# VHH binders against Triacylglycerol lipase 1 (LIP1): the designs that were tried, part 23

Target 1, 373 residues: Triacylglycerol lipase 1 (LIP1), of Arabidopsis thaliana (Mouse-ear cress) (q71dj5)
Amino acid sequence: SHLLHGSPVNSLCADLIHPANYSCTEHSIQTKDGYILALQRVASLGPRLQSGPPVLLQHGLFMAGDVWFLNSPKESLGFILADHGFDVWVGNVRGTRYSYGHVTLSDTDKEFWDWSWQDLAMYDLAEMIQYLYSISNSKIFLVGHSQGTIMSFAALTQPHVAEMVEAAALLCPISYLDHVTAPLVERMVFMHLDQMVVALGLHQINFRSDMLVKLVDSLCEGHMDCTDFLTSITGTNCCFNASKIEYYLDYEPHPSSVKNIRHLFQMIRKGTFAQYDYGYFKNLRTYGLSKPPEFILSHIPASLPMWMGYGGTDGLADVTDVEHTLAELPSSPELLYLEDYGHIDFVLGSSAKEDVYKHMIQFFRAKVKSSSW
Short names: E, the ipSAE of ESMFold2; O, the ipSAE of OpenDDE; V2, 0.75 times the mean of E and O plus 0.25 times the DockQ between their complexes.

## First folded at step 12 (VHH; framework vhh_etentamig_d1)

Design P4 (from N4 with E106D; at its last look DockQ between E and O 0.01; V2 from the best seeds 0.00; counts 0 for: pae E 23.7 > 2, grease 25.9 > 24.2, SAP .675 > .668, placed apart)
Fold by ESMFold2, look of step 12:
Structure P4 (fold): chain B 373 residues (1-373), chain A 120 residues (1-120)
Amino acid sequence: as target 1 above (373 residues)
Amino acid sequence: EVQLLESGGGLVQPGGSLRLSCAASGFTFSDYWMSWVRQAPGKGPEWVSGISGSGGYTYYADSVKGRFTISRDNSKNTLYLQMNSLRAEDTAVYYCAKEEYLPWGDFDYRGQGTLVTVSS
């Protein structure tokens, strides 16, 4: 068992991308509510390619931009897109170790953690898209995984955001969480773990804390296989290389806010795709309504091309909930259903290039437009 | 559907008394703790009092302790707040809530409220 202490102190470019012999530059943006977010811009160093469109990679819960580069260049989506000539951009939401700054707050302030995935959608993702659009003077291609997909759905209901996006590819898409089947997640929701964490005074979920590191190490010793633990929180993963787990744990997981976990648990309990539910009283003050406003999937422009990859063994993005999402979308996305794929296989699976990414790249290529000269 | 209907508010002179009622429906009333919460104009919400599902335990904010008494009648699905020795600062809209006051003000199941005005 290896300790989960610390993240590399270097940037993502320095830790994973430059060593793999790819071009990488570090960028930052400041959100309207003061968070300082890191982005990376990645390109192949190979022979001159025609300039490809910008692609923004948006990670999921407890992940960050590192997830797109943790496997070899022939297996990792970030490298694969760069090799195909795309102008690859990597987003890192607030609270991850790459985006841990704020103009006035520190990570020890509870106010630093006062956000949920809704804020990630409306500030982090929307402003990253705006930044890319402004730099490239071109609509961007959007890739999301897991929480990155619910963020994408929510952001794309906003016309000014949707106008900047050429097409979206969504891996393990979620908007409804009515049929989550991952056993440990069901147990945590039933036991109201989110409320217990608040009662203990915690504002972030950080698996790199000394106590959580010791717990994870204990779970990874001869008492529990980390592959079995991962199955309990995501469902079965067919193509995940278990021998690399200790390497992945040098980079993942990344922190998130307790409020974000509470928001996700609300969605599981209530079966809604809605803004954060503060309770009747604060909802009235915050929204002018007793219930939180719902996000309306049919507000996403019907003209926006969408592609979705989802798996039959995914215990978080259950196929029943995906079908519910499809029924409410204004257009029919192109679909890739992989019966044996689980939640993590779409980002870390060793076979994902052949099974998933080739299809996504063809979808994107079909949407690339010539500019006027 | 959970419904909470407050009544009993009105205009009263300082030092006077009022009794608020809250009729509950749409859930098993005796299984849930209940609270009274108030909001004065221009101010944030303030938890006033709470009571356990059986009625065996009652709790009060320091500002009202000794003056207000919370009670419930589970056979009538009704929550009460007896307010005595009323002061001008007690002027607010009073809400009954299905859950106890929690840090951060999470009262997902509260009524529309009843106005209490304490004025000479």
Scores: ipSAE 0.000, ipTM 0.092, lowest interface PAE 23.7, mean pLDDT 85
Fold by OpenDDE, look of step 12:
Structure P4 (fold): chain B 373 residues (1-373), chain A 120 residues (1-120)
Amino acid sequence: as target 1 above (373 residues)
Amino acid sequence: EVQLLESGGGLVQPGGSLRLSCAASGFTFSDYWMSWVRQAPGKGPEWVSGISGSGGYTYYADSVKGRFTISRDNSKNTLYLQMNSLRAEDTAVYYCAKEEYLPWGDFDYRGQGTLVTVSS
């Protein structure tokens, strides 16, 4: 009942998938809070008689579903999974250029941007999972990157969501952020960029906005070298082609909300994995508690198979925080640690197929039930 | 043309051991991950084990973990599966498969298979 039919203003299929000679269909779902999300179903054009299990790809902050297809078919996870016969689904959360907006709100309305990653988890991701589950009549393989993993962890604490997931592969897993080391992120937090943008009357974070760009530049000026902007916000990346940055910038970054950034900054400052902190009084009103409720990682079923890929130079998913996550999980995820890999390498690395994705695929293969095919 | 030829199957008693071999040709063997998959009578294909091109990484299905060992000799273009502590439920045709093969995929990247029967 959540399926909406229509032509998107922006089509990931048209932009990146069809040109690469892959099959792609556009889908849309409406969230309970009124947002219309975009999903793409991607397949290889080869004579495959049967599709494999469904895989949902969930992008991170300031990204969209395009990130899984920005490199060649041999390098991009979306294409690689399709070539392996997986039923590949690509999620695009609210606020992204590929999403369809809201049933009543405009992107110029402040209310349109009144959400954080918890809403992405509880509405967007949860409902995408449910949609896929309903269509495929099969449990879903879930892949998340960065904020996508935040969403995944949060969503999987819900039993009804966890029951629909066969296994989860988490790239740059984040549930804690208090050991972030990305220089510009630290600067932003220190300077209270979230308050600055609010003071400017901004409700969305859009790096294509001149105002925001100027603001960020001001944070860099005289304090740090932001010439390599990507490194400044993610840490060092070893294995992506920097010469393609201009190309990437044709598609990335995508907008997010100021509230989402504030929530992430709360995670950084407090070292918690919790719902949005509205302050003492509003928390009492909203949650009945003075502090926001935490997402309890131990509520994720121990029986849910998880795979995690993480890197030693990741300025956002710091190893210390990853270890904290692992300590709180009731299961023992399979781990791929790459010492030289950074945050972006896991999605845009030129060698990620060999270093990361093949391992992920082996993990998924091991979790496929024989009776299903 | 990719060719995969399995051997080593046969009848074995529960608790017994078998070693399967797969001779590969028609591609650069060492450049590809290889897998064993099996299909029991009346059941769908099941992935059993995988190994990286160099042999540095190995993976197993939970059903065979601790009992089976996958290995390869790239100098001989041969994949192996050492099966120990065999059980009745291990009875199946075992196929050698190239990296691109998945149980729901095309049969072009697997061999003809070798039958393993575990029975008292």
Scores: ipSAE 0.453, ipTM 0.793, lowest interface PAE 1.3, mean pLDDT 92
ESMFold2 (binder alone), look of step 12: mean pLDDT 82; pTM 0.844

Design P5 (at its last look DockQ between E and O 0.55; V2 from the best seeds 0.00; counts 0 for: pae E 6.8 > 2, grease 25.2 > 24.2)
Fold by ESMFold2, look of step 12:
Structure P5 (fold): chain B 373 residues (1-373), chain A 121 residues (1-121)
Amino acid sequence: as target 1 above (373 residues)
Amino acid sequence: EVQLLESGGGLVQPGGSLRLSCAASGFTFSDYWMSWVRQAPGKGPEWVSGISGSGGYTYYADSVKGRFTISRDNSKNTLYLQMNSLRAEDTAVYYCAKEEYLPWGDEFDYRGQGTLVTVSS
């Protein structure tokens, strides 16, 4: 219980959105494989003639829907989209604090944690998109950050998902991780931390855990400077308010599965964008193939509009890997490159409204169809 | 007080061209993104084009892309819309708007009185 801190999280609506004077309702869905996922629907309280198009916000690794609302309403993308009239929906993937249920499993069961980002794409994200599509009777706009972009690329290779999406805006886009430069991530991959946590019998990664904190600290001591932990795992961030870190820790990080971390490490080591690699024999039993099937970026419809924001100091979504992704996409995404921006600046940067979000909103505006009579 | 004055509208034949202007005053023009929005007779407002405060980024609705060009002259506090290859469906009152404006919004605080463009064969 030690190392746990922060206020209790009742619901995202109650903790962050209602206090900021915005409309918010809590929703849940059940995935086909039994996970209970929370969504929030957020709108400005001002008078509206009709709601704008639905936008789904899909968070990244160790985050949840709270990330879109942690700064002031003039700085946070979730509030900003609501203020611009969008019908804002917030997704929370399985295993996060908001989406911690299953129809038959408990979070103490190892089977509850038997998933990776491919399951988040194929079940969580796909089901959230379907839910929004059915409620709004219109195609949805999709926003992803970091792992949320991995999930988006994988999900959009499926025709039935892609046909429900009007446009996608991807912050810190990732499909390849060949050129990760964040030094602690490189160290963890080199030391096979993913194998170590499996050997310890762990099924989830929870950075509020004393055991994991000690393990990470031992990787740093005498080998590298980890006094700025955020920089060591993401690269340099220019533009968020570092004095707010203790406040952010009241809400984040959120857990993820060990299998998910292993899958990400496979991508780093092998330079692949593929399903989970179980090893030769289990791959044959699972896939009918000795190697895991790849996700093929060219299967994303060329007609699907895409926008990408990425940063020159991002130690995870490296520019070289972004260029690799662009070369394989069948479309030509609109691009916003910010030389000084890092991984976290795109979601928590104090100037991100002007630097990033206004551009994203203009991209979405170009795709909006009039529904007024 | 913010003032926006559109001009340059008129009657043109299909395939013709017009250039709209918007004279801005009462605020620091270069600090604000600007948009053109239009409202056809009997229809709701439609966002047409947007431009960043510096003019370095321009954006267009798909229906006008390749035919319309937004620009600004920050030294003259003026926003422009060059409209080429005009079609009958471009017939509308055109407004310039300070800051971000969406067609389903409930306020028009940041737009002028508009200039009528009629495209008639």
Scores: ipSAE 0.156, ipTM 0.664, lowest interface PAE 6.8, mean pLDDT 88
Fold by OpenDDE, look of step 12:
Structure P5 (fold): chain B 373 residues (1-373), chain A 121 residues (1-121)
Amino acid sequence: as target 1 above (373 residues)
Amino acid sequence: EVQLLESGGGLVQPGGSLRLSCAASGFTFSDYWMSWVRQAPGKGPEWVSGISGSGGYTYYADSVKGRFTISRDNSKNTLYLQMNSLRAEDTAVYYCAKEEYLPWGDEFDYRGQGTLVTVSS
C-alpha cells in the first residue's frame, strides 16, 4: 500500500536530487511483511513533459538509491535516464537509511533485521514493481546492480512479477557467487564473519559501527592489504574516481542484515541460487524439504528481454558465474562485456555513461512499445 | 547553432526502399550518438534507430530490425537510414536527432524539420 509520510528525516530528493536541479518526489510503500520502503520519482526540470516509460533502479548490497546519483548529472545513471525522458523511479530497500522502517518493529529489534535478499526480492522489489505498474499503467523497465540483480533474477521467476516487466538491464549480474575473487570477501567467508557478528550479538551489518569496523580491520591486519578497502571487497575498478571516496562515504555504505550476509555466504559456499538455508530440520519445518528450494532461472520467461553489463575485473560477479547464469537462462540476453571494468565501475565509473549507459538506453529504446509514447 | 536537415523521403510502394539522409552542422558530429525517430499521423514519436559517434555500434527498434540500416559518414557530417522492405506502418515523418535525448512528446530538441515517408499502394 502507498503511504504518504511527512518529510522524512532522510530524503534522497533533498540530499542529492534537488541540489542537482532535478525534480524529485518522495513516495513510500508498505510491504506485506510490514516494512516501509522509500521510492523517489526523478525527472528533468524544464518545459518538457517527461512521459517516457517507467524505469526502476534497484541498488545493491550496502547501498541505497543514492548510488545512482552520487556523480555529476552527466555521469550518474539516474540523472542520465531522466534527461533521456524516462520516468525514473528509485527504490530503497528495507534497512537503508532512506527507508522508513517498519510498522511495528524498531531498527533496534532483532526481528527488524530478520530478512535476506530473498525477502528483498519477494517483497521489496516485487511490490515496488507492482506499485510502479499500477501508477504508470505500463510495464516497467528494470535496472539492477549487484544484489539488485540477485533480487531481480529471483523476483522474475515469479510469473506475476515478470508480466509487469518490459525489459531488464542487469549490471554486474549475480545469481551465482561461488567463484567470487574479492580477497576480503573470501577472507570474510573463510573466517566465518557471519558467525562472528552473531557471536557479538549483532543483527545488522552497519559499517558505520565502530564494532564492525574493528572486526573487519582485524580480518585485514597481518593477512592482506586493505588500504584500498574498496578493491579488497569488489575487485579492481578502472574508472572509479578514488578522490571522491570521502564524498561517497557521506552517503554510503548503508546497513544490511546479518541474515542477508549469511545467505550470501551460503551462495558463495554452496554455489547455489536458493532460498535461505536454515539447516536440515528447520528447512523441513519451513519448506517441507531438507534443502532450501532453488530459484529456477529457466522459470524467467524466455520472452523477457534482458541486457547484461559485466566486467572482467569484477571480484563479485565473476565471469565464470555470469556464464553459469547465462547457461541457465532460457533467453539470450544482450551482453556488454568490458574487460577492464570492475564491480563499482558500472554505477560510479566516470566513463560509465559512454561505456555502459548509452548502450543500456539503446536497449531500452528498442524495447519500448509504440503505444507507450 | 545545431542544425539538422533531413532528406530523402517520398512516396514508395510496399516492399520498396528509400534512403534517408541527415545533414548535421553546428557541432562536432563524430562526438555524438545520433538517432532516427519517426512520428506517424495521430501517433506519438517512435524511436527507430541509433548509432554511436564512431559508427561502431548500431541499434534498432524491433519494428524495423532486419529491414533498416543506420549509418553515418563523419567526414561529411551526414547520418543515413537505409529503409528496405517498407511497409504501410512505416509511414511517418522521419527525424534525425542529436544526442540521445528523446522527448516523449511532439517536440524534439535538436531535430530537423523531418522528411515524410509515405508507403502506399
Scores: ipSAE 0.693, ipTM 0.888, lowest interface PAE 0.9, mean pLDDT 92
ESMFold2 (binder alone), look of step 12: mean pLDDT 82; pTM 0.837

Design P6 (from N4 with K98R; at its last look DockQ between E and O 0.20; V2 from the best seeds 0.00; counts 0 for: pae E 13.8 > 2, grease 25.4 > 24.2, placed apart)
Fold by OpenDDE, look of step 12:
Structure P6 (fold): chain B 373 residues (1-373), chain A 120 residues (1-120)
Amino acid sequence: as target 1 above (373 residues)
Amino acid sequence: EVQLLESGGGLVQPGGSLRLSCAASGFTFSDYWMSWVRQAPGKGPEWVSGISGSGGYTYYADSVKGRFTISRDNSKNTLYLQMNSLRAEDTAVYYCAREEYLPWGEFDYRGQGTLVTVSS
């Protein structure tokens, strides 16, 4: 059993879910490469005779499971799904403050941070899916946002993972990033921020670090207006309550690894959806190929129902890249396109319930088998 | 008080058609997504179809897709379900429900339902 029992140092249940008067239990799983992840099971309080199907929520880059619960119960997807009777599971990948660390490594060890989104996909997400599948004895509904969708696409190319998933809803779907338009991201890539942080001896990206903040500020200085940091890094958001930013900052952002950022930058620069590029020689040693293997989207079963919500002002999940993803998928996902929605609107937008989540829920309902209730 | 009243059920032969209606009262009808849910004898409730407040978006279970059509008239506070090409497996009590109360667990606001029997 990969289930570890214990009290987390940080508890999403205690922080956001219990105070909102929802049921929440903390779970932990150990990945094959030794990381201990945090899962929360969330349910609405009240006499419910039947539990709905399991839903796994997978957060994006620099976020954690908290992002699904940062707004009111009427506005947050985690609560909304629980209220609709879904068995809601919340994933927290390695490196996040809600995760439990590593069996042998410390977060001060550089080896602790030697991972990228491919590891999040192949270990964290895959094993969370497997864990849920084993507990529920039912296929899982998967929700991903941003990097969560990268992970989802990658993981779903694995037949054994795809078989455990009933349907996938992808918010701000990303498998390609070469048309990113977020100004600060472009600047970071252009300036090779990843190399800068390595030169500083950093192995993690933690925006709560003074050093990193200074570095980012230096990238903005004299080149662009980063006063609205969120807009600069994600693009314009229409329905995000900016007055709540300070509140959000109590919880977000969460750390990631420098290697992960480098991998994402590789995606941006190369326009590929592939494993981490170690360079010519190390690729030969690692993969037996001079170039890293690609994740083949067409390997995702055509029979797997998919739903995608994407926005016209998303600086990260650009429409052109989304279209590229769609062209390579063997299925025809249901699409919700919102012209004025940006990257963060899909998870923290005040009107996301009406504009996005109701559609997602309808999609899920359509795919629920009668035996699941 | 929120009230939902279904009507239009009855006995129909396979391949036949029925149109169900749901009269809503006690709330601003147009502000809510509405759904049809059915429950067959000995089975749990099954979501059938949903429609957005404005009626601009409709959704169907795979089992009824292409055969059933959900619609609404907000001026009349009425939800409809046109059922065509009915099959024996469509036999159930059909309920209309406000979206927030669907479909799992206790129905806080549902009608009494209307029985649809498809039999030769």
Scores: ipSAE 0.275, ipTM 0.706, lowest interface PAE 2.0, mean pLDDT 91
Fold by ESMFold2, look of step 12:
Structure P6 (fold): chain B 373 residues (1-373), chain A 120 residues (1-120)
Amino acid sequence: as target 1 above (373 residues)
Amino acid sequence: EVQLLESGGGLVQPGGSLRLSCAASGFTFSDYWMSWVRQAPGKGPEWVSGISGSGGYTYYADSVKGRFTISRDNSKNTLYLQMNSLRAEDTAVYYCAREEYLPWGEFDYRGQGTLVTVSS
């Protein structure tokens, strides 16, 4: 009953967006390190509607671009942004089922999975932003959720990336993870499950694998109460339709690399926002430093407008860690704090249009100026 | 015929307050986002503030945030701009403008304007 269904067929445009009566085109880019990434461009069709400012949607861990379209058009951020006139772009990082290719490597090669979120920031996100900037000839609005916010913070420390971004809206923002409260995550970190996965010879984490599903279920039944599995990995979620979980599992989760999970576990154990820690000697060989270089939040331009939405019951983007991030940022982001919202509510909540997205859209509209009279 | 008629401008001292009104006719007022745009002598137009059709969303240029408040009364087809803590830089002709649904930030109709002069 915990087994996942098979993968959807066709493309994101064909599976979720065209059936909802929205315009959608498929695009691809090749990263400098050879990965083939899918992007979608989405707009509302309406009788007097045309594309407005570009916005890039960057999904989180074990998600892909489908997450922005899994609910109805009145509930899903991707559709809502399109209905408000944005030129919506959807990014899909390497290793997800939409971005599963490489110019020389196969997904069965261990080197295909030799990356973590730092590579997603430095290659995937940075190059998607460059692509959008080149196509639209305008600065872009950036939306990130969860790992998408880790990637956003890291990428925006680079001046050449930041200069292409008009404003950023970050849902469940993460740069520090030393106050994670999600019970299963805490247990997996305590038990060094990331090391166990490496010992099993795995280089990718794919929850559609029967082995990993059975391992997690056995751990839950033998060591902790996982009665609500989503609560165990994200904390409490108030506000999405739990009866749709079977439907969501037709699309989510998507694969990620074992190295990425190990990097996230390093952040949890060490309380750092830094590049991957290879250990003393390999750090010296790789970075010229004994410890991995940190990402410095104060390198993000103070002039870059930011908006952040976060929840009081989020077991991953804990409010304590969010406050740590805010203390290091050079600007004062506009904030939306929702005490009852959890990690998933920000992307799948049935009331998120009213509770979250209207405020994000107001923030973005305030950064848009009239170009004509 | 779409008409937008601004009123409420005048001479005011720095630090003073003024309330602008815009009477709308010839269209379903509540269906449209509305804005205030101002133009100082010899300068190009500057967007000041905007409000959604229902009034649920308001937004402001950085130069006026915290000092100006946009509002609307859909039962009276009237748009308002409450202007507090006025400065010499606020001197301009203020126009009421109707926003097309798309493209974002473009206006299809504006009024004749009302002059606001902030002078010691």
Scores: ipSAE 0.000, ipTM 0.218, lowest interface PAE 13.8, mean pLDDT 86
ESMFold2 (binder alone), look of step 12: mean pLDDT 83; pTM 0.850

